# Ledger of designs, part 4: VHH binders against c4kar8

Target 1, 263 residues: c4kar8
Amino acid sequence: MAELSTPSPASPAPLDGGRGDELEKFTLRGARQILQLLQDLITHRGLITAHTGGGHSFMTAVLKVDEERGRVVLDPSPDPQANRRALAAPRLTCVTQLDGIRIQFPLVGLGEGQDKGRPALFAPLPAEMLRLQRREFYRLQVPLAHELSCLLKAEDLARKPVEVSARVIDIGAGGVAVVVPTGAAEFVIGGTLPACRLALPDGEPIELDLEVRNLNRQTQRNGTEQLRVGLRFAALPRAADTRIQRYIFKTERALNAKARGGL

## First folded at step 3 (VHH)

Design c25
Fold by OpenDDE, second read of step 4:
Structure c25 (fold): chain B 263 residues (1-263), chain A 127 residues (1-127)
Amino acid sequence: as target 1 above (263 residues)
Amino acid sequence: DVQLVESGGGLVQAGGSLRLSCAASGFTFSSYAMYWGRQAPGKGREWVSGISGRGGSTAYASSVKGRFTISRDNAKNTLYLQMNNLKPEDTALYYCARIEVYTYDESGTYEYEFDYWGQGTQVTVSS
């Protein structure tokens, strides 16, 4: 009777967006740390987007952490179909934000039941949680009135060089986020955009190299789709850095003054 | 459902070549940038290469630049990684991945990144 060694359940693929070395420093694997973070999510009543695969998701929340049973209790969707998808999924990917920090964690072995007479979803405690403090630097939300733009040197869908004027939506010491029309250019995370031009209100555009760090599809309320591109300053001259910092500081002061009723 | 299935891994001698494939299904393949990652034994996952939806832009980790070539055939829903001049340090489980980043506009504050990974294909480079 050859004991069929049950293949050890393949360790859930780390929530590593392929930046493994960079993400490891943000990955919590300690049981105490995980429990604390889950408890913080409960305390703050953080809404969680639970992804079930296939582009499907539903909104949930952590209702309870059961340490004795080693499980987390989630709020089920009001949509029975969403719950069925969740239960059928080999992995649930939960995404939320706490204090401006992105949190992502996988849940496997989802089940349904009741908690105190109410329908609930149950899963074993996550083996790891990703707390993405990706932003080494504070990013200022750029006021629309400032009309900051960045001329991106990219390639179009036909691999032809194209210049795309992109609106800057946020800026920090480490980079910018811009919005572009969908299909205006091709982007890939990790790609470099050389000799771009960042336009600040205080003078001539800054020439700089940008690295694509994030790609976000955004559907606006009007149904228009935009691509948000997170860009890191790959090479920033010292003088440019000073200008950017000055702009950020000045803008923050102005915004704070306005918020206090001074303007 | 989104599915990614890697193939083409194996044992190869140092200096040799391999071509990995990733078959994608369950989504509009050409609408997404695709990526290769790898995980060596006892190490974390690392990014290897990326390619834009239509293949106009590519990126490579410094460790593989000049040796590896990423490509895609959107008609076949397939991602490729040509690996040349393989080194023992390239030994890893290789994954293909799709990355999605969303902003929840109704709540204004939720940005998230979601990734799909295949099961991986093992590449072993012997000295």
Scores: ipSAE 0.024, ipTM 0.470, lowest interface PAE 3.5, mean pLDDT 82

Design c29
Fold by OpenDDE, look of step 5:
Structure c29 (fold): chain B 263 residues (1-263), chain A 127 residues (1-127)
Amino acid sequence: as target 1 above (263 residues)
Amino acid sequence: DVQLVESGGGLVQAGGSLRLSCAASGFTFSSYAMYWGRQAPGKGREWVSGISGSGGSTAYASSVKGRFTISRDNAKNTLYLQMNNLKPEDTALYYCARIEVYTYDYSGTYEYEFDYWGQGTQVTVSS
């Protein structure tokens, strides 16, 4: 029974300058707002993934907010090694969801101690919390059978223009995620890939400009490394948008029908 | 230990130029995309420019495009930012950062992440 090594979730981006201005509107900095959000996490018993860096994380929860001392109390990991990593980390990145909204916040200056006789982790209150509202647009996981692809116009390590055919793994109204072989091209977050071609099953490829929004190295089951690239549609013609929306809708309907035992 | 040390900041008049440097150590510099970010007073941090490990790909914020140029010398483990035609709105603490991969969640949002950054160098542009 090959233990499916659950890909260790990559550490989420820190909020203390690791994000662009586009996220500023979703960042809470008010002390009252932060306290309220932390209290809401307690009330809802929200599980938190705490990232310690290096691809390591553990599950925790906010146990208490101590306003008088200006600190948050976290549930320690049952794994002593995870706790050691947390304490050694310069920053803990906490990720959770509340009411379907992604919440992310950094904790710095972690310490260990006891709360009411139980082991606990302590940190100063976060200076900021990111509350991401769901994008208006659903991201469809593309069925493997559909074989969507995107021809990326990029550059290689030698700055030579290259065209890379990338498999589309998810698609939404705002962009696509693709996978490319490691080393096929160089990508920079915020960079624009001009005149790319998105292939949909319903007709001719759509020409569009793409902006690189994220990069994630993934190891496949076979040990091969791939690069996942998150791409935003920089400019999408209305006709293209309509086609993409139609594809998403049709595919979702088919998937739902299949899930209901209809096919 | 990963270290990033910024330098080259200062006071400059509007329309002037500065060149920032970031000395990197503790990691294989050429293997990482590097970024310049800035934080203006009372504002959050924003990325300004990015460059791939080899230097073959660059990106710029719209606010600095055409004025700023990012470059790197991998032999010297140094990142540069040439800033021309500086404006008062460019006043900020400038920092260099290394980027790591960010996780995708099913929320439909794409995000980037900086894992290490320096202490920054202050740039002040007077009107």
Scores: ipSAE 0.015, ipTM 0.286, lowest interface PAE 7.4, mean pLDDT 82

Design c37
Fold by OpenDDE, look of step 5:
Structure c37 (fold): chain B 263 residues (1-263), chain A 126 residues (1-126)
Amino acid sequence: as target 1 above (263 residues)
Amino acid sequence: DVQLVESGGGLVQAGGSLRLSCAASGFTFSSYAMYWGRQAPGKGREWVSGISGRGGSTAYASSVKGRFTISRDNAKNTLYLQMNNLKPEDTALYYCARELSSSWYDEGTAEYFQHWGQGTQVTVSS
């Protein structure tokens, strides 16, 4: 009776490099915009999670923006060890939320000092700040049991039309990631796949146009190569969008319930 | 709408004890990790303690470890913070906060706080 070794949970796939271009749309680089957003964080007294690397983080807040000196003042951790880690880190990744929008920004060159006689952390103003709206960037990992698939209309190596049934591994409001066998079809970043069909559990497949945004070759444990394809919804009818959102919401709720010891 | 209402704050002498409560509504309470934060005068808001949705896991800031105990009653939709051996440096406005829905593929398990209440004032006199 061969004990089927439960496959170790796959390490979260690195943020797909193709997201870089999409992230640029949500990246603030203007000095005035950055200052305003930091000031808004102060006004709302938002808690910030500061990541120091190595899986370590601490809670902080922006206390002050010093425009004259071009620096931000942060509240130090009550944990001296966390502060040491922060100071030793080449980069601090700050994450917070304002009005339901995720905000992320890097700080480099962290130092310690005093602000008004109190211990504080100091860093130069961030060069950029990312503002992400939840709806656009949320990706649901599709449970294997749901068996979502997408019929891709692509071209084979000979540039002949081919239909490839691809398993959907994640889904969001803006698109899907799928896995296809290596060599099943040719994909190019920026390419359009017309009249594809997304199969959801709740009814008939959704016909939609897809744009290839990312390609990632993965080698499975068994040595088989698979191609992960990140696809954007090029044109999504409102009814389809509603169905996708409903599926995501329902599935997320179910997964959360299960994770919380629910049936 | 998510609502959090903190209570139980007050004036206490150093070495004394307080028990804070946070009444939660507008969401499935047991499904979310809950947190206490505080903001001292002239300081930023800091994390104090956290508890998982089922209460199986707890975490504490180093400054309060061994003195504070976070707990929850999911049947009552209530979060608690037992504060013992209070010190003047514990003087702050204490907030209850909810975990953000893990809707973000963050490369890191970044826990975000959302939906804090108005807070309850704790003042510890020397």
Scores: ipSAE 0.000, ipTM 0.247, lowest interface PAE 12.5, mean pLDDT 82

Design c39
Fold by OpenDDE, second read of step 4:
Structure c39 (fold): chain B 263 residues (1-263), chain A 126 residues (1-126)
Amino acid sequence: as target 1 above (263 residues)
Amino acid sequence: DVQLVESGGGLVQAGGSLRLSCAASGFTFSSYAMYWGRQAPGKGREWVSGISGSGGSTAYASSVKGRFTISRDNAKNTLYLQMNNLKPEDTALYYCAREWSSSYYDEGTAEYFQHWGQGTQVTVSS
């Protein structure tokens, strides 16, 4: 009777040694974002591998988020020993996937109890959640001194065509992120902005079509709300692509030289 | 608290029509772009359609373009999705969602949704 060695669950591949700075970009620390992501896990009944240390793990799920008490409710393991290990662990490392994106978050202060008469595990809400998104394109943070802008052709709240000059905050081969005043124009994810103009320092503006891919409302320190709009290049001429790549390369080199103490 | 409640799903034959509704509460509805997404069994979430706060701008996935129509009634805090010429491949759990706020920009990601409800099941039979 050959004991079928249950293959040891492959240790999650070490997060490729991308510089700590890159990981920070994928780390959610906002309470609202964390709550939303946890809620998403609930909605999708996402299975979570909870690592207790020492090579031990168990399968769990987020059952509930208790915002009032600032805690997350987890499904206990059917294995009492796993639960004991979890409770004894100083930290749980929870790993899951949602929509093909790896999610990792720590839980500390795990306790056991009852939720609506059912055994449950409780932990304070995570302080951070890592959402590892595969970036198709590198994004350069545009130095403020470069004053890149993009003229957006959009509609206002009254559905009138408007042109909005937006500051470019990051740029990559696939698109740009811009900031606009709240209310300057309306955007919808998946929408197309035709015949926009991207201004680069090296010459005439580039005319291009942009697709809205992301919207982020930000409150500035002064209380003013801004909208960050992520835009994809929907149609980019080859010549324009070359110019953008050249700009990115040149800027990166300059920034790196400065960081190394180069004047 | 932000609440979104989807309704209007059901069983329909191929070529048929459905109208989904999403009742929104807990936020200024007209100030936010709203979206429909769906998740078919064994598949990831996919974006279906979006509409700006005023309703002036709309967008559609290529798979539903020309068949689906997104609309909103801001006075009623309600989002709609008219689905015509339904196909078996349209079978999914349909979600209503508000715009997602990301801490970072990633154009390669499809972060379309925030505060979605439980969804409404649409089943299209052949």
Scores: ipSAE 0.308, ipTM 0.732, lowest interface PAE 1.6, mean pLDDT 84

Design c40
Fold by OpenDDE, look of step 5:
Structure c40 (fold): chain B 263 residues (1-263), chain A 126 residues (1-126)
Amino acid sequence: as target 1 above (263 residues)
Amino acid sequence: DVQLVESGGGLVQAGGSLRLSCAASGFTFSSYAMYWGRQAPGKGREWVSGISGSGGSTAYASSVKGRFTISRDNAKNTLYLQMNNLKPEDTALYYCARELYSSWYDEGTAEYFQHWGQGTQVTVSS
């Protein structure tokens, strides 16, 4: 019985440098708003996944907001090693959900101490909190069998125009993540790729402009290097949006049916 | 080991200019896109600018577009940020960053870039 190693939960994208202007609409920066949202998390006993980097995370909760001292109190991990990692991390990325809305916020300057005689973690209040509605930011993992692809119009290392066929690994209403061979093209975060073509199973490819949002070089298990590129839909026609949403919905339904033992 | 060392920060008056440098070592500099980010006091870290490995492609945050210029000298393994017409709101710790490299495959990873330096402080006085 080969223990299917449950894929380690993907580390959430950091809230820092990669947020385009679009994420600003969903970012809370007001002190009152932040405090209120943290209080809501306490009230609802929201479990938080705290990411320490390097693929490591632990479960925590906001125990208290100390407005006088301007700090948040977190429940420490039962794993001492996780706590050590948290304290050593320059940033803690906290991810949770409240009423179906994804909430993400960074904590910096984490310290350990005691709250009411119990071990606790302390951090300054977050300067910002991202509140994302599920529908807008949900990413469907594309089944390998669907073989979605995106033709990227980019430049190579010699600044020559190149077309790269990239496999789509996840898709959402706001964009796609793709994998490309290392060296196939040059990318820069914030750059625009014009007139790309997204291939869906239901018809002709969708022409769209894409904005590079993130880059991650990875070594596969077989030793092959690949570049993961996160791409945002810069301008999506309504018809294209409808097609993408339909694909996502249909695929999710099929996956859920399979998971329930139906197909 | 990957190292990034930022320099060139300081105190400047509004409307003034600064040039930041980032010395890179421990990797093939020209093979990686490089980035500038900043963190203002009491705010989160934000993306400022990026440049491709060859320097052929550049990108800028809307807040700095037209004022800042990113460049690189691959022969010197150095990244630059020319900052003109500085504003008080540009006051921040500026840092350089590189694309993330992971030794493991994770399809769910959505990270942007990693900072390896300590940053350089830029203060713009009104």
Scores: ipSAE 0.026, ipTM 0.567, lowest interface PAE 2.8, mean pLDDT 82

Design c41
Fold by OpenDDE, look of step 5:
Formats: structure tokens, sequence, C-alpha cells
Structure c41 (fold): chain B 263 residues (1-263), chain A 126 residues (1-126)
């Protein structure tokens, strides 16, 4: 009886991290704000996933903020190899959550040393921190079993109209994120895709105009490359909005029930 | 390493024109969409224009539509922004940016960054 290892619940797909104009609203650049947020991470013992690139990451925490020296102190990995990768990386991308809000910040110029006789990693204070207070922009991670899709009307490299069926990976009141094969179409941030069709499980597809808000090339662990496209609903009819909200609500309830052992 | 170097900024009178350039290196230029953004004093960075890798598709912010033209020379690895009929409200530090870099899936987590240049200052006097 081969114990089917239940696939570990896919960590919530990263929030639409395209540093477009939309993300600017959530980017902290003030020194005081940055210091306060780092201090809050310390106070709440927030675990941080530090990405070193190449698909590698390690768990860390902010141990201390040294305002006098303008540096942050991080907990090193118990894995010496992870620490070596971190030190060799031109940039460390730190991702965490505080009170359900995703926080992301880059660290550059990482060094190793000791803090109070313990090994520690040191970096200059981040110049900016992304704090996605998007309670208003909650995006549901779409379960794979739902197989939501969006038919995109776009153009290829030759400016020929193409239709691309894209898998929806997250959905919210304001838009969707989709994945498409690399090279399937050309996209430009700020561009409009007219007369697209969003397929929901409850009925006929919804026709809508979509605006490209972010683009991100993704390499999966298996080496497969895909393009993640963040799309905003440019004009959403009220009936469509109601359907989308209903889907989100129903799905969230189902997921929560399952998490509680009810399903 | 991805490098973007903006140039062509300066002081111009209202109604005047400027052409910005962005020299790109460290990646296959033609494979990526490129963008212009700007940051006015005391304001956040805003998107200005975008162009696809091939140059076949372009987009503009409503504030600059009809006045600005984005183009690229893939043989020279250079992005351009022709700015006509400049207004005082166009005063900003202008940045070029590449399409978001690749991120690696690791247990559902991902890296999110965009490469930006250092910017070139455009000042439009009344």
Amino acid sequence: as target 1 above (263 residues)
Amino acid sequence: DVQLVESGGGLVQAGGSLRLSCAASGFTFSSYAMYWGRQAPGKGREWVSGISGSGGSTAYASSVKGRFTISRDNAKNTLYLQMNNLKPEDTALYYCARELSEYWYDEGTAEYFQHWGQGTQVTVSS
C-alpha cells in the first residue's frame, strides 16, 4: 500500500509582485517607516523566507535593527551552503507576512559576522519595503481542480491576432493572474486585451476587457518556463462582478471547511 | 548583470521636445518588453509607456498619449522615448525598466523584482 504522500498544500501563489505603478502605492521608502516595519517583524518574531536566486531559499528572521550603523541583522541558516549562497548572491529577496499582509524587501551587500557572540548575517537597511495591505485586493488562489481559464485575445510577434487559453491562478474583485506558455503572445504593461472570456464553473464565460498590469517570467522547479500575466478588469459589468464575488466566496468557504477537517 | 543606463534628459521649455535613450546590457534585449516610468518630486513612480520585445505593440499612459512615442532599436540594445509638447507636469526623473525578471518557484514562493536604470532628469519650465 504505497502511502500516496498527499502533496503538501501548495503555498499560496505569490501575490502579483509586478512593481508596476500599482505596487508603488504599497512601497515604503521612508526611513522611519522602514525601521518601524523591521521592528514590527522583530516584535512579532516573523519568519522570513530569504530567496538567494536560482530556486534557493532559507528561513531566517530579523534579529536586530542597528540604526546607528544603518544595518539589519538576520539569523543565519543552519545550512552552511545556504549561507554561502546568500553571501554570494547580489541580492537577497526577503518575503514574509505580518498580520496577513505580505511584506517583501530586498537586501544587498550581505555580510557575515557575529552578534553577541553568535553567528549572524548583516546587510544595509533596505531602501524600500513592499507592504501589500490589500485587504481590498484579496485574491483567491484558484484551486487546481477548478481549472479556471481565461481566453485572451492578444497579438503574436508578427502582430497577428491570437487567442490564448490561459490558466487562472488567482482571482479577485479587481482582476486575475494567469499563466501562459512563453511566446504564446506579446504583452505590454498598460496594454488592453479586448473581449476576453473568463470561464467560471457556474455558467457561461464572462466577456470582459482586460488590462495588462504586470508580466513575470517564471521557471518552474521542473525547468518549464511560463509567463505570469497580471490582468485588471477594465470594465466589469455588475452581473459579472456578482458572479466573480460569488465564486470567490463559495470557494473560500469550501477551502476553509476542508482546512477544518469538514470535507 | 542587467544594466540599464538612461540619457537625454535636461531642461526644456514648455512645448519643447526631448528624446530619451536607454542603453541596455546583460540580457537578450529583443526578448523582453521594455518600459519607461517617471517619478515627479514628492510623488510615487508612475508608468509612462511600454513596448513589446519585437516593438510591435506599444502602450501609453493617458497623460502622455499623443505626445510621447516609445521605440526601440534591438540591434543597438537601445530603448527610446520621444517626448513632444512637453508640459511642466512632465517634470520628473525618467527611468527605463525591463520586463520583470524570472523568478523561481520554491514551495509556492517567488521573487519579485524589476530592473530599473538610475534615471535621467527631465525638467520642463513654464
Scores: ipSAE 0.016, ipTM 0.311, lowest interface PAE 7.2, mean pLDDT 82

Design c42
Fold by OpenDDE, second read of step 4:
Structure c42 (fold): chain B 263 residues (1-263), chain A 126 residues (1-126)
Amino acid sequence: as target 1 above (263 residues)
Amino acid sequence: DVQLVESGGGLVQAGGSLRLSCAASGFTFSSYAMYWGRQAPGKGREWVSGISGSGGSTAYASSVKGRFTISRDNAKNTLYLQMNNLKPEDTALYYCARELSSSWYDEGYAEYFQHWGQGTQVTVSS
């Protein structure tokens, strides 16, 4: 009686250019990549929000990666109840940010113990880490003080042409992310916004065509909703590209100088 | 809970037509852009088409442009994909999806969720 091995349901392949594909593209499964990313989190002292389920979370950090034992060491919560919830949870969802890139990874099999005489939480190394760098290009988080904006030519809910001034939250060689009030305009991934105007601090706005690559509705703590729109430069003149690159470089340099205590 | 249920798939000959439907529930349908994607055997998921909340804006992958038409009935909470002049390369599991939503907290915590249905199989024979 040959046991018909039920074929394991094939994990749905990532959508090429769609959000589903984006997640797979951003999912690290390589052991070396995972270890490197965890080490980077340690180096940068990245604070991690660990979600235990049921709307509960606590702040932690990766303290150590134990490659020999194949485990990660986490800082326990000062709240014993949070630690109990973490230990009872079938899965811990860890969320953090490194260099403006959201990182998410699951931990399973959480245990408690001691590391060098200090209380610690232990878990096997994650099998996968999601690094939500959707962009082929590095994106600079735009300082709020720079007040970069992009005038979007779009349509409203009534299909009437509208111009929306959107705040630029990040910028890279390949595009920008902007935030708009919910309902200000309608967007669709794959759609083109022609003759938009990107305002940089160094001169006249840049006219360019933009392609919508991502839409993310965000609810703020105060209950206000906004739409984050990821936009790709569909057609960028060389002169504009140079200006954008210059801005990014200058801004990064300034931010790094500030971070080093130089300003 | 957000639910998406695809239907309308089947076997069709090359040059034939199909109309897919996606029934949506658990959210204000008209407030969200909706999308079709597909996954062919042994391939990754690919974006096929998108439509804005009101239906005023549409987009298509180059591979389906001129053959496929995305539409929606917001009163029925239903997304459609009219597929004409089907080709064997259109054989795939077709999914509908909603635009993403995230909750943001002061410390930059955001939940990232994507909603997909179970899909409907489209098979185009030569």
Scores: ipSAE 0.221, ipTM 0.675, lowest interface PAE 1.8, mean pLDDT 84

Design c44
Fold by OpenDDE, look of step 5:
Structure c44 (fold): chain B 263 residues (1-263), chain A 126 residues (1-126)
Amino acid sequence: as target 1 above (263 residues)
Amino acid sequence: DVQLVESGGGLVQAGGSLRLSCAASGFTFSSYAMYWGRQAPGKGREWVSGISYSGGSTAYASSVKGRFTISRDNAKNTLYLQMNNLKPEDTALYYCARELSSSWYDESTAEYFQHWGQGTQVTVSS
């Protein structure tokens, strides 16, 4: 009886450092607001996942805000290699949560030094901090049994319109991630796919416009290459939003019930 | 190893033009979508423009739309950004980047771009 290792709940993916106009309303740029939020992170001892790029990250915390010097002090990793990566990275993407709100901020110009005789990482204060309520950015991993799909209206290499049926792998209030065969269509980050159709189990497909937010090529274990496409809902009717939220809520409840041994 | 080398940056007056280049090596250039990003002083990195692997599709940030043009020469493994009607707010370090490629999907990483170059500085004076 091979114990199917329940895949560990995937850590929430860091938000893209390339902020589109949509994130502007959630972005703090005021110096006082930034300082206050950093101080709140200190007060609450918020653990931060620091992403150095290339799929690497380490756990850290804000130890101190030095307003006089205009810098933030971070706890270094116990792994020297992680610290080296952090120092070499052009940008550190810090992700955390406070009171159910996802917080993301970039740090650039990292340096190493000592704070009160202890090793520490230093960076200039972030110029901006993203504050997102969990509801807006929560992504439900879609159970394979639900077989959610999205019909994408895209273009091929010849700019000919093509329709691609894509499997939905995660869904949230703001968008979906899908997988498509490599070469099925051309995608570019920032591009719009008009009049796509999202199929939910509860009824007729939802017609919506999608914006490509990220692209990730993946090689499966069998050697087959797939393209993961992150898509934002560019125009979502209120009725559609309600249906999506209902699906997410219902599915989450079912998954939690199963995890508790109830189903 | 994937390498991206940006060039063409410099000092220009407002209303002027620049053309950036990005030389790519270490991967099949024609198989990947490519992107330009920028980082202004004291700000985070932002997306500027993208182009599909064939060059058939392009996208632009609203802030640069109508002023910037992304293009590529797959035979030369080179990405370009023509920047016209430059503004002081366009002052930034400009980077080229490639779309992500991974042997497996890691949900912990939601990066839009990968393999950033060293960047080329663009400074627009008022």
Scores: ipSAE 0.037, ipTM 0.572, lowest interface PAE 3.1, mean pLDDT 83

Design c45
Fold by OpenDDE, look of step 5:
Structure c45 (fold): chain B 263 residues (1-263), chain A 126 residues (1-126)
Amino acid sequence: as target 1 above (263 residues)
Amino acid sequence: DVQLVESGGGLVQAGGSLRLSCAASGFTFSSYAMYWGRQAPGKGREWVSGISGSGGSTAYASSVKGRFTISRDNAKNTLYLQMNNLKPEDTALYYCAREISSSWYDEGTYEYFQHWGQGTQVTVSS
């Protein structure tokens, strides 16, 4: 009886924190603002998911802000392997929520040490913190069973128009992330893909213009390379927005119900 | 190992021009979209321009559109940024970047591109 290892619940897709112009409004760069937000995290004992890369993360918390030394103190993982990964990572992506607002910030230059005789992780203060006040940036991880797709109108290496059917892996009010085979088309960050078609389960595809915001080449476990493309809705009709929001809401409810053992 | 080395920065007067270069090595240059970014003092990193692997597609930030031109020489593994009509607000550390390539899916990575260079300083005086 081969114990079917229940796939670990997919960690909530990190908000596509694309440093685009739109995110600038939600990015804190002021030293005082950053310090205050970190202090608020301490006060509220906010749990932080620290992503170390490679699909690995651990739970931590901000224990202390050392303003004199310009560093933040984090709670280490009880897993020594997670701590090793964190220390080896060029960047730690910290994700948390405070009062329903998603907060994301990078830490670089992580080190280990002791705080008051207890093991701790140390990093320089983040240069910026993203505080997403609006639900607009929430990204739903699309269940594999839903098989959402987006028909991308792009160009190949020869600058010939091509249509690429891309699987949607996450969706939010502001855009989608998709995966495409490597070499299927050429993309450039900041480029526009006109007249694309987003397929939702509830009806006819939505025609929309998409802006490329992120490109990430990924090697799958099977050795196959794919390209993850982050796309922003460049122009979304109100009716389309309503449909997308409805889909997200319905799907979230279903996922939550399942998680509670109701389905 | 992937290496990116920026050059061509300097001090220039407002209205002047500069040409930045980025020498790339350690990967198949023509297979990757390349980008210019910049970081002004006290500000975050911002995207400036991008060019596809073949050079067929280009994109520009609204702040530099019509003034900056991105190009590449795939035979020389070099990325360029021609900057004309420079303004004081263009003062920044300029860096070249490549699209992210990972051997694993990283759900925690929200960066648009990967930088491996030290950057080149551009200073535009009034």
Scores: ipSAE 0.136, ipTM 0.626, lowest interface PAE 2.3, mean pLDDT 83

